# Ledger of designs, part 32: VH-VL binders against o29789

Target 1, 134 residues: o29789
Amino acid sequence: MDEKTLAKMIEAVNKHMPEKTRSLAEMLKEKDPTIRAKDGNEYYIEKRELEFIAQHVDELDWPRFRIPVILEMNDIGGERVIYVRDKLHAEFIKRAFGFDRVLNGILTLYMYELPQIRRKLRTASQVIFRISLK
Below, E stands for the ipSAE of ESMFold2; O stands for the ipSAE of OpenDDE; V2 stands for 0.75 times the mean of E and O plus 0.25 times the DockQ between their complexes.

## First folded at step 21 (VH-VL; framework fv_imsidolimab)

Design S1 (at its last look DockQ between E and O 0.50; V2 from the best seeds 0.00; counts 0 for: pae E 6.2 > 2)
Fold by OpenDDE, look of step 21:
Structure S1 (fold): chain C 134 residues (1-134), chain A 121 residues (1-121), chain B 112 residues (1-112)
Amino acid sequence: as target 1 above (134 residues)
Amino acid sequence: QVQLVQSGAEVKKPGASVKVSCKASGYTFTDYWMNWVRQAPRQGLEWMGEIDPSDSYTDLNQKFKDRVTMTRDTSTSTVYMELSSLRSEDTAVYYCARDSFDWEGYYFDSWGQGTLVTVSS
Amino acid sequence: DIVMTQTPLSLSVTPGQPASISCRSSRSLLYNLGKTYFYWYLHKPGQPPQLLIYEVSNRASGVPDRFSGSGSGTDFTLKISRVEAEDVGVYYCMQSIHYPLTFGGGTKVEIK
């Protein structure tokens, strides 16, 4: 991927970032839950995905579990990895998918592992890009 | 090259079951989701469901949830779709379609040649 | 379910002339990463369906450049700059972000 393409992707991702995250608890109570992006767009979250998440998250944490699940793509030294920075998100991913690699205190995924999560959470997860400042 | 070869045409009575096979070759079978799509005469395409690479999960169109079973056989690189309690309305060409291995999008990049299933008294 | 509405139902085109097909979704197909989970397929007579366009505007491998896709959100268009005999068939749009996956009703393209 060239720099121009990467820049465009980053811009696109930033544009579609959620304006505000919502709690799993709130969204589970709705028939047609939605998330509003920074650009004003509103997109629907699949109820089945929320239910899937709920199955792997303690009910006591539902109010604290924020939607969408953030998958942060990082390009570090030419190597691309995915960080799951949120602690509840990380725990969820560990339980649901069995990924437990931790680098520098952050749950870390490889690119080839990402599709497993994304297919299950097409709407309830978001990939974001972070540019290395090195 | 990617090839999806489906089983031959079937003729069934109402109430019977049919099991269509889709043999895959030319790629890593265990890396791709497989879908089933059908087309009834003079109708459009209809998505029936999908099965994951590990044969541990299926997602079915609710229209068929009680009648469709999807399975995989890794040893033969074959995916199966069984439809029970057949009705005349199930008369259609059934396609297997490979899902792209792309986290950025989900689409069908390869299709089987189709299997005609005729349900008639 | 997401309803995909195609227009026209059929189109008869003189060879060498352009064609345009519209597809509208009942819900926005734009999600994270700025990806729009919208696709075009062509179903030629006697053949299985084949992918033409993925993510609104990307031509699949082997697809001639006379095919182009455009649109955003809920409104999409497939254009053929100059229709050839081999382009005859039924064109379908599809969304894959919501379950169940759904297709448009199809647009039959014929040669005059």
Scores: ipSAE 0.828, ipTM 0.925, lowest interface PAE 0.7, mean pLDDT 93
Fold by ESMFold2, look of step 21:
Structure S1 (fold): chain C 134 residues (1-134), chain A 121 residues (1-121), chain B 112 residues (1-112)
Amino acid sequence: as target 1 above (134 residues)
Amino acid sequence: QVQLVQSGAEVKKPGASVKVSCKASGYTFTDYWMNWVRQAPRQGLEWMGEIDPSDSYTDLNQKFKDRVTMTRDTSTSTVYMELSSLRSEDTAVYYCARDSFDWEGYYFDSWGQGTLVTVSS
Amino acid sequence: DIVMTQTPLSLSVTPGQPASISCRSSRSLLYNLGKTYFYWYLHKPGQPPQLLIYEVSNRASGVPDRFSGSGSGTDFTLKISRVEAEDVGVYYCMQSIHYPLTFGGGTKVEIK
């Protein structure tokens, strides 16, 4: 991901936080699932992305697995990293993508690992937001 | 300078298979997905599918899923598309196209010259 | 599948006059983070397709400023402020976020 693309991503991400998360179990039953963001828009989720998530989450956990998967961007010492704080989200990412770097109890990704996630979760099944403004 | 050079024109009979190659140069082959798009005579463009050359992951248009195979050879920076059980309706120009894969979108920023495949008795 | 409907099917234009091409998608093309994955391509005779406009309104490198794109959600327009002889060919819209990727049916632009 180049610097221009990254900068645009940072400027855009905070407005796309969901108004309310939704259950994976509930959304798997819907034909055309969406997530409403704080900017007031409905964002499409491609059904096969939910099915991909479901394949890597124990079925007993589907009712409490919240959509979208939350990726938290942080600037640590001049380097951008992604924290996955939700325990079920972190387990899903470890299982689906093989990332297992845990720092201080938090699954931590580098920006160069993000494209692998974007290839599988292209629509609003995941969201990125930034803790630090600017 | 990005270049995508495709194999030459083919004439096939119904029921045969064709394998079209697309050799990439001028960039890191495994960093970009490759797509195949075809155009039948006097018709529009039709997306056939895509391949990630880093691991051979493919996503195929359901219309062709049982007849299309996409592969790659990283040592020659070449992608292949094989279409089996050919029908006269498969007569078309077949293009490879590189996916930009950037934050601004997923669009085809470079195209091969096209390969005419003619299916006739 | 997302249907991309272009109008008109063809245009016959006097050089120097404006032209307008419409494309309508059967479903919103918004992506996460507010982006719209909508593009215009030009297929000139004897050449492979070439990108004209990316993400609705941005001109690709080397595309003259007489080309402009606009639109939102499901309704999109390509305008050519003054058509020149080199602009002949078939124009296609495309969406790239919903599988399968789909193109419009094309608009053939010719000189009268």
Scores: ipSAE 0.091, ipTM 0.689, lowest interface PAE 6.2, mean pLDDT 84
ESMFold2 (binder alone), look of step 21: mean pLDDT 90; pTM 0.915

Design S2 (at its last fold request DockQ between E and O 0.59; V2 from the best seeds 0.00; counts 0 for: pae E 2.5 > 2)
Fold by OpenDDE, fold request of step 22:
Formats: sequence, C-alpha cells, structure tokens
Structure S2 (fold): chain C 134 residues (1-134), chain A 121 residues (1-121), chain B 112 residues (1-112)
Amino acid sequence: as target 1 above (134 residues)
Amino acid sequence: QVQLVQSGAEVKKPGASVKVSCKASGYTFTSYWMNWVRQAPRQGLEWMGEIDPSDSYTDLNQKFKDRVTMTRDTSTSTVYMELSSLRSEDTAVYYCARDSFDWEDYYFDSWGQGTLVTVSS
Amino acid sequence: DIVMTQTPLSLSVTPGQPASISCRSSRSLLYNLGKTYFYWYLHKPGQPPQLLIYEVSNRASGVPDRFSGSGSGTDFTLKISRVEAEDVGVYYCMQSIHYPLTFGGGTKVEIK
C-alpha cells in the first residue's frame, strides 16, 4: 500500500468514526439502535450483533461496554496487525472468538483473524487506522 | 480452482425433511463462511442463512429459523442444509454460496450448481 | 428487513443497444471505511448466479467493461453499454450489511 492510498483510507476511516460511542445497555433497549458518525450520518446497528455481544459480556458491564467495538489497524515491523485497546472489547473478543494474543499489553489479532470478527460484527465493530511514525 | 458440488435433485412430500449437501474443494474449507440461497419458481433469490468456518455459529433468516439447520463436516469438506416441515412453497432450487474471505466486502464469490427440491403431494 | 426494489421487472434490448437497471434500498448501505455493501449478481439460464459488481462500482473478475455500476446511499444503477447475447439473464442487486441479507426482485434482460 502506497502512502497516498494509506492517507486516503485513514481519512475515510476518520470521517466515519463515531461522534460518540454508546453503551451496550442503552442500545439493547432500542428497537432500531443507531450511532451517529462524525460525518453526520446515522448508522443502524444490528440488534442481533448487540445481542451476540451481550451474550459474551457480563450484564454488569453492559453500561460500560461501548459500541462500536474498535479494531485498530497497525503496521508493526512491516506486518499489519489489529489492536484491540479497550479492555472490555478485548475481553469480549477473547471470550467470543478465543483470541487471546497479547503483545505489549494489547490484545493483538492477525489479519487472517479479522474476517472472523468482522463477519459477525458487520455493524457493531469498526476498523480504524493509526499512523505510526516509529 | 474453487468448486462447490451439491447433491442431486430431491422429491419430497409435504411435512417431510430434506437435507442438501454442498461439497467444497479447491480452497481452505475451514476459512470461509458458507451461505444458502434459494430460488422458487418465478421468484427471486432468497437468502436462508450462513454458517461460520468452525461450525460454531449460524446466522439464519428468521423466516426459516424454526425449520432450517446448517452444519459442516470438516472431514469431508461438506456443508449441509436441512429443511424440515416441507411445504409446497419450499419447492425451489437451493444453492450453496461461499462468502468472500476479505474483511471489507461481504459477497458470495462462488456458487454450487444448485439442487432442485420439489415438494408435492 | 431491508427492501431492495429493482426496476424495471424486465427489459428487452436490441443487441448493441444500452441497458440500465435501477435498484433502491430502503436504508442506506454506507458503513465502515466509507464502504457501501451493495452488489450485483447475474443469473444466466442454466447456471448458478455469479457476482457481477461489488461495492457499487467494481467489476468482478472476468466481467467485461461494458458493465458499470454506480450510485450511493440508497440509489444504485447497473448499466450495460452494449448488450450482447451472453448478457441474457436475471440481474439481482443485494445488500449484505443488514440481516437478513436481501436481494432485489430481479430484472430479466432479454434480446429482441
């Protein structure tokens, strides 16, 4: 991927980032839950995805569990990996999908593992890109 | 090359069950989701559901949630779709369709040849 | 469910002439990374359906350049610049971001 393409993707991701995250608890109470993105658009979140998440998250944590689940794309040493920085998100992914690889204190996924999560959470997860100048 | 070979045509009575198979080859079977799509006579395509690579999860169309079961057999690289309590309106060609591998697009990139299921008295 | 509405229901085209098919979704299909989860399939007689266009405007492998897709949000169009005999079949639009996955009603393309 060239620099121009990467910049374009980052811009696109930033554009569609949520303006504000919402709690799983709140969204589960709604018939047609949505999230408003920075671009001003409202995105519907699939109830079945939220229910799936809820099945793998302690009910006591529902108010603290933020939607969407953030999957951060990073290039490390020439290899692309996915960081799951949020602790509750990481615990959820571990419990739901069995991924428990931790690098530098962060749950880390390989690219070939990403489809497993994205296919299940088409609307309730979001991939973002982070630029590392290191 | 990717191949999805389905079982042969079936003729069933109302109330019976049918189990259609889809044998996959030419790719890593345990890496791809599989879907089932049907087409009734003079009707369009209808998505029935999907099954994950590890046979751990299924996402079903609610229309069929009480009558359809999807399973996988890794040893034979075969996916199955069983439809119970058959009705005349279940008469259709049933297709297995492989889901794309990439994380950014969700489409069906390969299809079986189809299996005709006829439900009649 | 997301309703996919295709028009027209059928289209009879003289060989070499253009064709246009419309598909409208009941909800926006634009989501992650600015991607629109909208697809076109062609179902030729005696064959299984095949992917034609992915993400609104990208031709699948082997698809001739006479096919083009366009649109955004909820309004999409498939165009064939010059229809050939091999293009005969039923065209379906599909969305895959919401459950259940849904297809349009189909557009039958025939040669005059």
Scores: ipSAE 0.850, ipTM 0.933, lowest interface PAE 0.6, mean pLDDT 94
Fold by ESMFold2, fold request of step 22:
Structure S2 (fold): chain C 134 residues (1-134), chain A 121 residues (1-121), chain B 112 residues (1-112)
Amino acid sequence: as target 1 above (134 residues)
Amino acid sequence: QVQLVQSGAEVKKPGASVKVSCKASGYTFTSYWMNWVRQAPRQGLEWMGEIDPSDSYTDLNQKFKDRVTMTRDTSTSTVYMELSSLRSEDTAVYYCARDSFDWEDYYFDSWGQGTLVTVSS
Amino acid sequence: DIVMTQTPLSLSVTPGQPASISCRSSRSLLYNLGKTYFYWYLHKPGQPPQLLIYEVSNRASGVPDRFSGSGSGTDFTLKISRVEAEDVGVYYCMQSIHYPLTFGGGTKVEIK
């Protein structure tokens, strides 16, 4: 994927990034929870996905578990790899899906592992690309 | 070559149960969720539920939750749907359908041939 | 439950003429990343349903370019620029994000 195409994809993703994240504890109280994106629109998050997260996160951590779960794509030597940098997100993914590959302190996933996660977190997770600075 | 082959047509009496099978081939069975969709005569398509073959997790349409069971057998790459307490309105063609295995989309990319279940006195 | 309402219920079309099918969801399908989990299927007699359009506007593999989809939020449209005999069948819209997954009631397309 070239830098022009990647930059355009990053811009498209960035306009839908949350303006502010919300806690799991807060959103579990709502019937039809939403997040506000940088484009000013409210976007639905399926509550059933939040409940799935809650099943695998200690209740004492719910107030500081931020939604959405962030999956960061990186291009490493022509190979696409996913980093889960948030520690609570990483612990959740280890518990819920059994992935435990930690490299340099970061939970690291291969692309073929992504569908298993996205299938259960279609609205409560968000893929982002590493930001390139030129 | 993805292939979903369903069991044959069945005729049942009201109050009985039916178990429809869907044998998968041509892909990694435990990597894709399986869905069941039915169509009664002169009616639209109706989603009944889904199963994750990797761990047997199911999500069932509440309309059917007490009457439908979905199971799988990884050794034969087969998914089953059992519908109990049959009524005449359960007469329908029942389809299994595989999900897209896509991190961005969820649609049914492969369908079985359908199984006609007829419920009559 | 999200109700998907299709109009019209039936279309009778002269070959070569256009057709248009509408689908309205009972709730906005606007989800995270601006993603819209909306699809069109064609169900021909004696065959299982087949995917026609995914993610509102993308043609599935092998689908002719005379088919196009559009819309956002709650309002979606499938257009056939020139109906051919092979296009006969029942068209269904579907959403796949809010459980239970739901289909529209169907639009039967016939040749006059």
Scores: ipSAE 0.481, ipTM 0.789, lowest interface PAE 2.5, mean pLDDT 87
ESMFold2, look of step 21: ipSAE 0.445; ipTM 0.788
ESMFold2 (binder alone), look of step 21: mean pLDDT 90; pTM 0.919
OpenDDE, look of step 21: ipSAE 0.836; ipTM 0.929
ESMFold2, fold request of step 22: ipSAE 0.437, 0.344; ipTM 0.799, 0.757
ESMFold2 (binder alone), fold request of step 22: mean pLDDT 90, 90, 90; pTM 0.910, 0.904, 0.915
OpenDDE, fold request of step 22: ipSAE 0.848, 0.850; ipTM 0.932, 0.933

Design S3 (at its last fold request DockQ between E and O 0.79; V2 from the best seeds 0.00; counts 0 for: pae E 3.9 > 2)
Fold by ESMFold2, look of step 21:
Structure S3 (fold): chain C 134 residues (1-134), chain A 121 residues (1-121), chain B 112 residues (1-112)
Amino acid sequence: as target 1 above (134 residues)
Amino acid sequence: QVQLVQSGAEVKKPGASVKVSCKASGYTFTDYWMNWVRQAPRQGLEWMGEIDPSDSYTDLNQKFKDRVTMTRDTSTSTVYMELSSLRSEDTAVYYCARDSFDWEGYYFDSWGQGTLVTVSS
Amino acid sequence: DIVMTQTPLSLSVTPGQPASISCRSSRSLLYHLGKTYFYWYLHKPGQPPQLLIYEVSNRASGVPDRFSGSGSGTDFTLKISRVEAEDVGVYYCMQSIHYPLTFGGGTKVEIK
């Protein structure tokens, strides 16, 4: 893939990333919670998905649990892996799905594990892309 | 090749229950979620719910939540949908439909042949 | 629930002529990576539904290029550049990002 094509893909993703994340505690109080993306659009977050997260996160952590859950896709040396860098997100993933593989201090998922997570967090999770140069 | 083969047509009385089966072949059964969609005569398609065959997790359309049960048997690669307290408006063709195995897609890539359930007095 | 409104409800088309079907959703379907979880299915008589168009504009495998999809946000269109006898059936739009998953009411396409 050339650098111009990759840059266009990253810029397209940037406009859909959250302008500012929101806390789980705040969003649980709303009837129709949304996240504002950098493109200015509001994207609805399914309340049921927030409730699923809440079931696996200690209530004392709800105010600092940021939405969406970030799943960072990396293409490292021809291998695709997913990093979960946020510590609260990683602990949630471990508890809700049982994935606990940590490499270099980062919860790391295989590609085949991603659909299992995305199915339950269709609106409350976000895949982002990073390319790691060797 | 992926195949979804459903059980045969059923005739039921109001108040009874019906259990429709969907036998999957040609792929790894537990990797793909299964959905149920119905169509009443002269009406459109209506999603009833889905099941993860790996652990039996279900997500049901609230309209049917109290009346529908979805189960699976991994030894036979079969998903079941049971609809209870049948009414005449439940007369429909019931389809099983396999969800895509894709982290960015949520669509039905294979459908069963359909099972006619007739509810009559 | 997300309401998917299709128009027209029915089309009677002379063979070889174009057809156009509209679908409007009650909420924006734009989401992750700019993907839009919007689909078209064709339900031919005596057959199960079949996927026609995925993610607004991509033809499913084996679908002729006389079928094209377009749209964004809440407004979507399926076009058939030249309707053929094999295109008879009911066309449904579907969204799959919000629960419950919902279909449009259908557009019946018939040949005159």
Scores: ipSAE 0.410, ipTM 0.786, lowest interface PAE 3.5, mean pLDDT 87
Fold by OpenDDE, fold request of step 22:
Structure S3 (fold): chain C 134 residues (1-134), chain A 121 residues (1-121), chain B 112 residues (1-112)
Amino acid sequence: as target 1 above (134 residues)
Amino acid sequence: QVQLVQSGAEVKKPGASVKVSCKASGYTFTDYWMNWVRQAPRQGLEWMGEIDPSDSYTDLNQKFKDRVTMTRDTSTSTVYMELSSLRSEDTAVYYCARDSFDWEGYYFDSWGQGTLVTVSS
Amino acid sequence: DIVMTQTPLSLSVTPGQPASISCRSSRSLLYHLGKTYFYWYLHKPGQPPQLLIYEVSNRASGVPDRFSGSGSGTDFTLKISRVEAEDVGVYYCMQSIHYPLTFGGGTKVEIK
C-alpha cells in the first residue's frame, strides 16, 4: 500500500468513525439499531451480528459492551497488525474466534486473521487507523 | 484458475430432499466462504445462504432456515446444499458462488455452472 | 429485508447505442471506509452469473471499459456506452451489507 492510498484510507476511516458508541444492551432492544458516525450518517447494525456478540459476552457486561467493535490497524516494525484495545472487545474476540495473542498488554491480530472477524461482523465492527508519527 | 463444478440435474417429487454439491479447485478451499443462490423460472436471483470456511457457521435466508442445510468437506474441497420438503416452487437452477477474499468486500467473484432441480409430481 | 428496485424491466437496444440501468436500495449501502456494498452482475444466456461491477464503480477483471457504474447511497446506475451482442443477458444489482443478501429484479437487455 502506497502512502497516498494509506492517507486516503485514514481520512475515510476518520470520517466514518462513530460519533458515539452504543451499548450492546441498548441495541439488542431495538428492531433496527443504528450508530451515528461523525459524518452525520446513520449506519444500521445487523441484529444478527449483535446477537452473535451477545452469545459470547456475559449478559452482565451487555450494558458495558460498546458497539462497534474497534479493530485498530497499526504498523509495528514494518508489519501491519490489528490492535483490539478495549478489554471487553478483546475478551469477546478471544471467545468467539479463538484469538488470544497479546503483545504489550494488547490483544493483537495478524492481517490474515482480520477477514475472519470482518466477514462475521460486517456492520458491528469497524477498522480504524491510528496515526503515529515516529 | 478458480473452478466450481456442481453436481448434475435432479428430478424430485414434492416432499423429497435434494443435495447439490459444489466441488472447488484452483484456490485454497479453506480460505473462502461459499454461498448458494437460486433462480426459479422467469424469476430473478435469490440468495439462500452462506457457509464459512471452517464449516462452523452458516448464515441462512430465513425463507429457507427450516429446510436448508449447508455443509463442507475439506478432504474433497466440496460444499453441499441440501434442501428438504421440496415444493414445486423450489424448481430452479441452483448456483454455488464463492465469496470474495477482500475483507472489506462481500460479493461473489466465482460461480458454479448451476444445477437444475425440478420438483414435479 | 432491503429491497432492491431495478428499472427498467427490459431494454431493447440497437447495437452501438448506449444503455442505462437503474437500481435503488431501500436503505443506504454506504458504510465505513467509504465503501458502498453494491454490485452488478450479468447473467448471460446459458452461463452462470458473473460479477460485472463491484462497490458501485469498479469493473471486475475482464470487464470492458464500455461498462461503467455510478451512484451513491441508495441510487445506482449501470451504463453501457455502446451495447454489443455479447452484452445480451439479464443484469442484476445486489447488496451484501445486510441479511439477507438481496438482488434487484433484473433487467433484460436485448439487441434490436
Scores: ipSAE 0.805, ipTM 0.916, lowest interface PAE 0.7, mean pLDDT 93
ESMFold2 (binder alone), look of step 21: mean pLDDT 90; pTM 0.917
OpenDDE, look of step 21: ipSAE 0.732; ipTM 0.905
ESMFold2, fold request of step 22: ipSAE 0.357, 0.323, 0.351; ipTM 0.774, 0.755, 0.769
ESMFold2 (binder alone), fold request of step 22: mean pLDDT 90, 90, 90; pTM 0.913, 0.901, 0.908
OpenDDE, fold request of step 22: ipSAE 0.803, 0.088; ipTM 0.913, 0.747

Design S4 (at its last look DockQ between E and O 0.50; V2 from the best seeds 0.00; counts 0 for: pae E 7.7 > 2)
Fold by ESMFold2, look of step 21:
Structure S4 (fold): chain C 134 residues (1-134), chain A 121 residues (1-121), chain B 112 residues (1-112)
Amino acid sequence: as target 1 above (134 residues)
Amino acid sequence: QVQLVQSGAEVKKPGASVKVSCKASGYTFTEYWMNWVRQAPRQGLEWMGEIDPSDSYTDLNQKFKDRVTMTRDTSTSTVYMELSSLRSEDTAVYYCARDSFDWEGYYFDSWGQGTLVTVSS
Amino acid sequence: DIVMTQTPLSLSVTPGQPASISCRSSRSLLYNLGKTYFYWYLHKPGQPPQLLIYEVSNRASGVPDRFSGSGSGTDFTLKISRVEAEDVGVYYCMQSIHYPWTFGGGTKVEIK
């Protein structure tokens, strides 16, 4: 991820985080599902992306699988990495994409692995953000 | 400095196949997806599909699904598009176009010079 | 498929005068994190297409500031504040969020 892309993610963090997450089970019932972001707008989710997620998540977990899938960007030792902290999200990513690098119970991705995910989850079915200030 | 150099013009008869090449230079070939876009005479631009040069994964426009094959050769940094069962309406200029990898999404930041394919009896 | 409808189909402009091109998509083009994967391309005679505007309103490298893009959701506009002879060509809008990726039908801009 280059500096231009990182800067745009930082710029987007607060406005485009979801105001409220929604369950996969609930959203699969809708024809044109959306997610409301903190900027007050409704963002479209391509229905086939929810179906792709559902195919890699046990049906018993659909009611508690939250949409969007949350990717947390961190700077660790001068390297940009992505944490997937939600356990259902991490298991989904492992099953769907084969990424299984777990460190301290958290699935860890490198920036160069993100395009594969973005190709399948191109709309508001996932969000990436940076944790600020400690 | 990014360059995409395509193979030369071709004249084909209906029912034949054509294979157009696109040689990339000036960047890391496997880091960017390659697209094919065509333009028939007096018509607009039409996206045909894309290929990931790193592993040959493709997404094709359903209109062309069974007639288009996209391949690549990483040793020559070259992408190929083959269109089979040619019809007169396939007469067009065919462009390769590099897909940016960017937060801004997928758009074509570099284009080849175009390859005219003429399908005539 | 997302239909991208451009108006006008053709535009004949006196040099130095403004021009405006409209593009409407059949569905919203908002993408993840509030970005919109909507673009303008210019296809000049004898050249391959070239990127003019990315993400609605950002000028590509080397594009003069007389070009500006605006819009959101389904309705987008390209404006040229002062048309010059070098601006002749066909302008295309494009979306890259929903497969298949689709272009507008084009707007031919000519002088006179």
Scores: ipSAE 0.028, ipTM 0.632, lowest interface PAE 7.7, mean pLDDT 83
Fold by OpenDDE, look of step 21:
Structure S4 (fold): chain C 134 residues (1-134), chain A 121 residues (1-121), chain B 112 residues (1-112)
Amino acid sequence: as target 1 above (134 residues)
Amino acid sequence: QVQLVQSGAEVKKPGASVKVSCKASGYTFTEYWMNWVRQAPRQGLEWMGEIDPSDSYTDLNQKFKDRVTMTRDTSTSTVYMELSSLRSEDTAVYYCARDSFDWEGYYFDSWGQGTLVTVSS
Amino acid sequence: DIVMTQTPLSLSVTPGQPASISCRSSRSLLYNLGKTYFYWYLHKPGQPPQLLIYEVSNRASGVPDRFSGSGSGTDFTLKISRVEAEDVGVYYCMQSIHYPWTFGGGTKVEIK
């Protein structure tokens, strides 16, 4: 991905954040589950992706597992990394993809690791860009 | 430059199997997904399925899920598509198509020259 | 499956004149990352298909600027400002966000 494309994505993704997340448990019961974004758009979530997530999440946690999976892009020291802040999301990512790097208590991915997740969760995950005000 | 070179034309009987190859060069073979797309005579393009870079996962069009097998050979940088239980309706030009490296955009940036498969009794 | 509907089925154009092709998807192709997973391909006679436009409006490498894509959500348009002989072929739209990937029925462009 070139820098221009990435920049466009970063600008756009924050505009399309979910208005309200939904539980994995609820969405698994639906034939055509959707998420509503802040901009009013409705996104269909692929059932196969939800099923994939469910395979790597304890059933007891399905009601607590929120969709979409949030992949937070951050610039740290001039390098871009991805934070998975949600604990259940992090556990899922570890189990499903084998990524277990933890920095400052947060599961951290490198940019080159992101495509593996996005390919499998193209609708059930969302990349957001975090602007640090600190 | 990226090149995808496919195997030659095939003529098969109904019920037989065909295995089409796609040899890739000019890029890192193990980093790109590969797709198969076919076009029957006087018809449009039809996506058949995809195979991941590591040959560990395929996603097939449900229309072909019981008849299509996709594989990769890293040593030869070749992708294969085997279609079994051939029918006359399977007569088509089959294309391999490389997925873009932009993982946020899933499109086919390179194509093989196509392989004609004719199924006739 | 997502249905991609192209119009017209065929188009005969005088060289130098503009052309316009429409594609409509049965479902929105815009998703949470702000991407629209919509593409245009050209299938010239005797050649394999080739990418023209990716993500609605981005020209692929080597694609002349006389080609332009636009649209959003479910409605998309490919425009050729000045059709040339080399533009003859069948144009296809495609979506790749919901499996299976699906193409439009194609629009055949010919020269008068």
Scores: ipSAE 0.795, ipTM 0.906, lowest interface PAE 0.7, mean pLDDT 92
ESMFold2 (binder alone), look of step 21: mean pLDDT 90; pTM 0.919

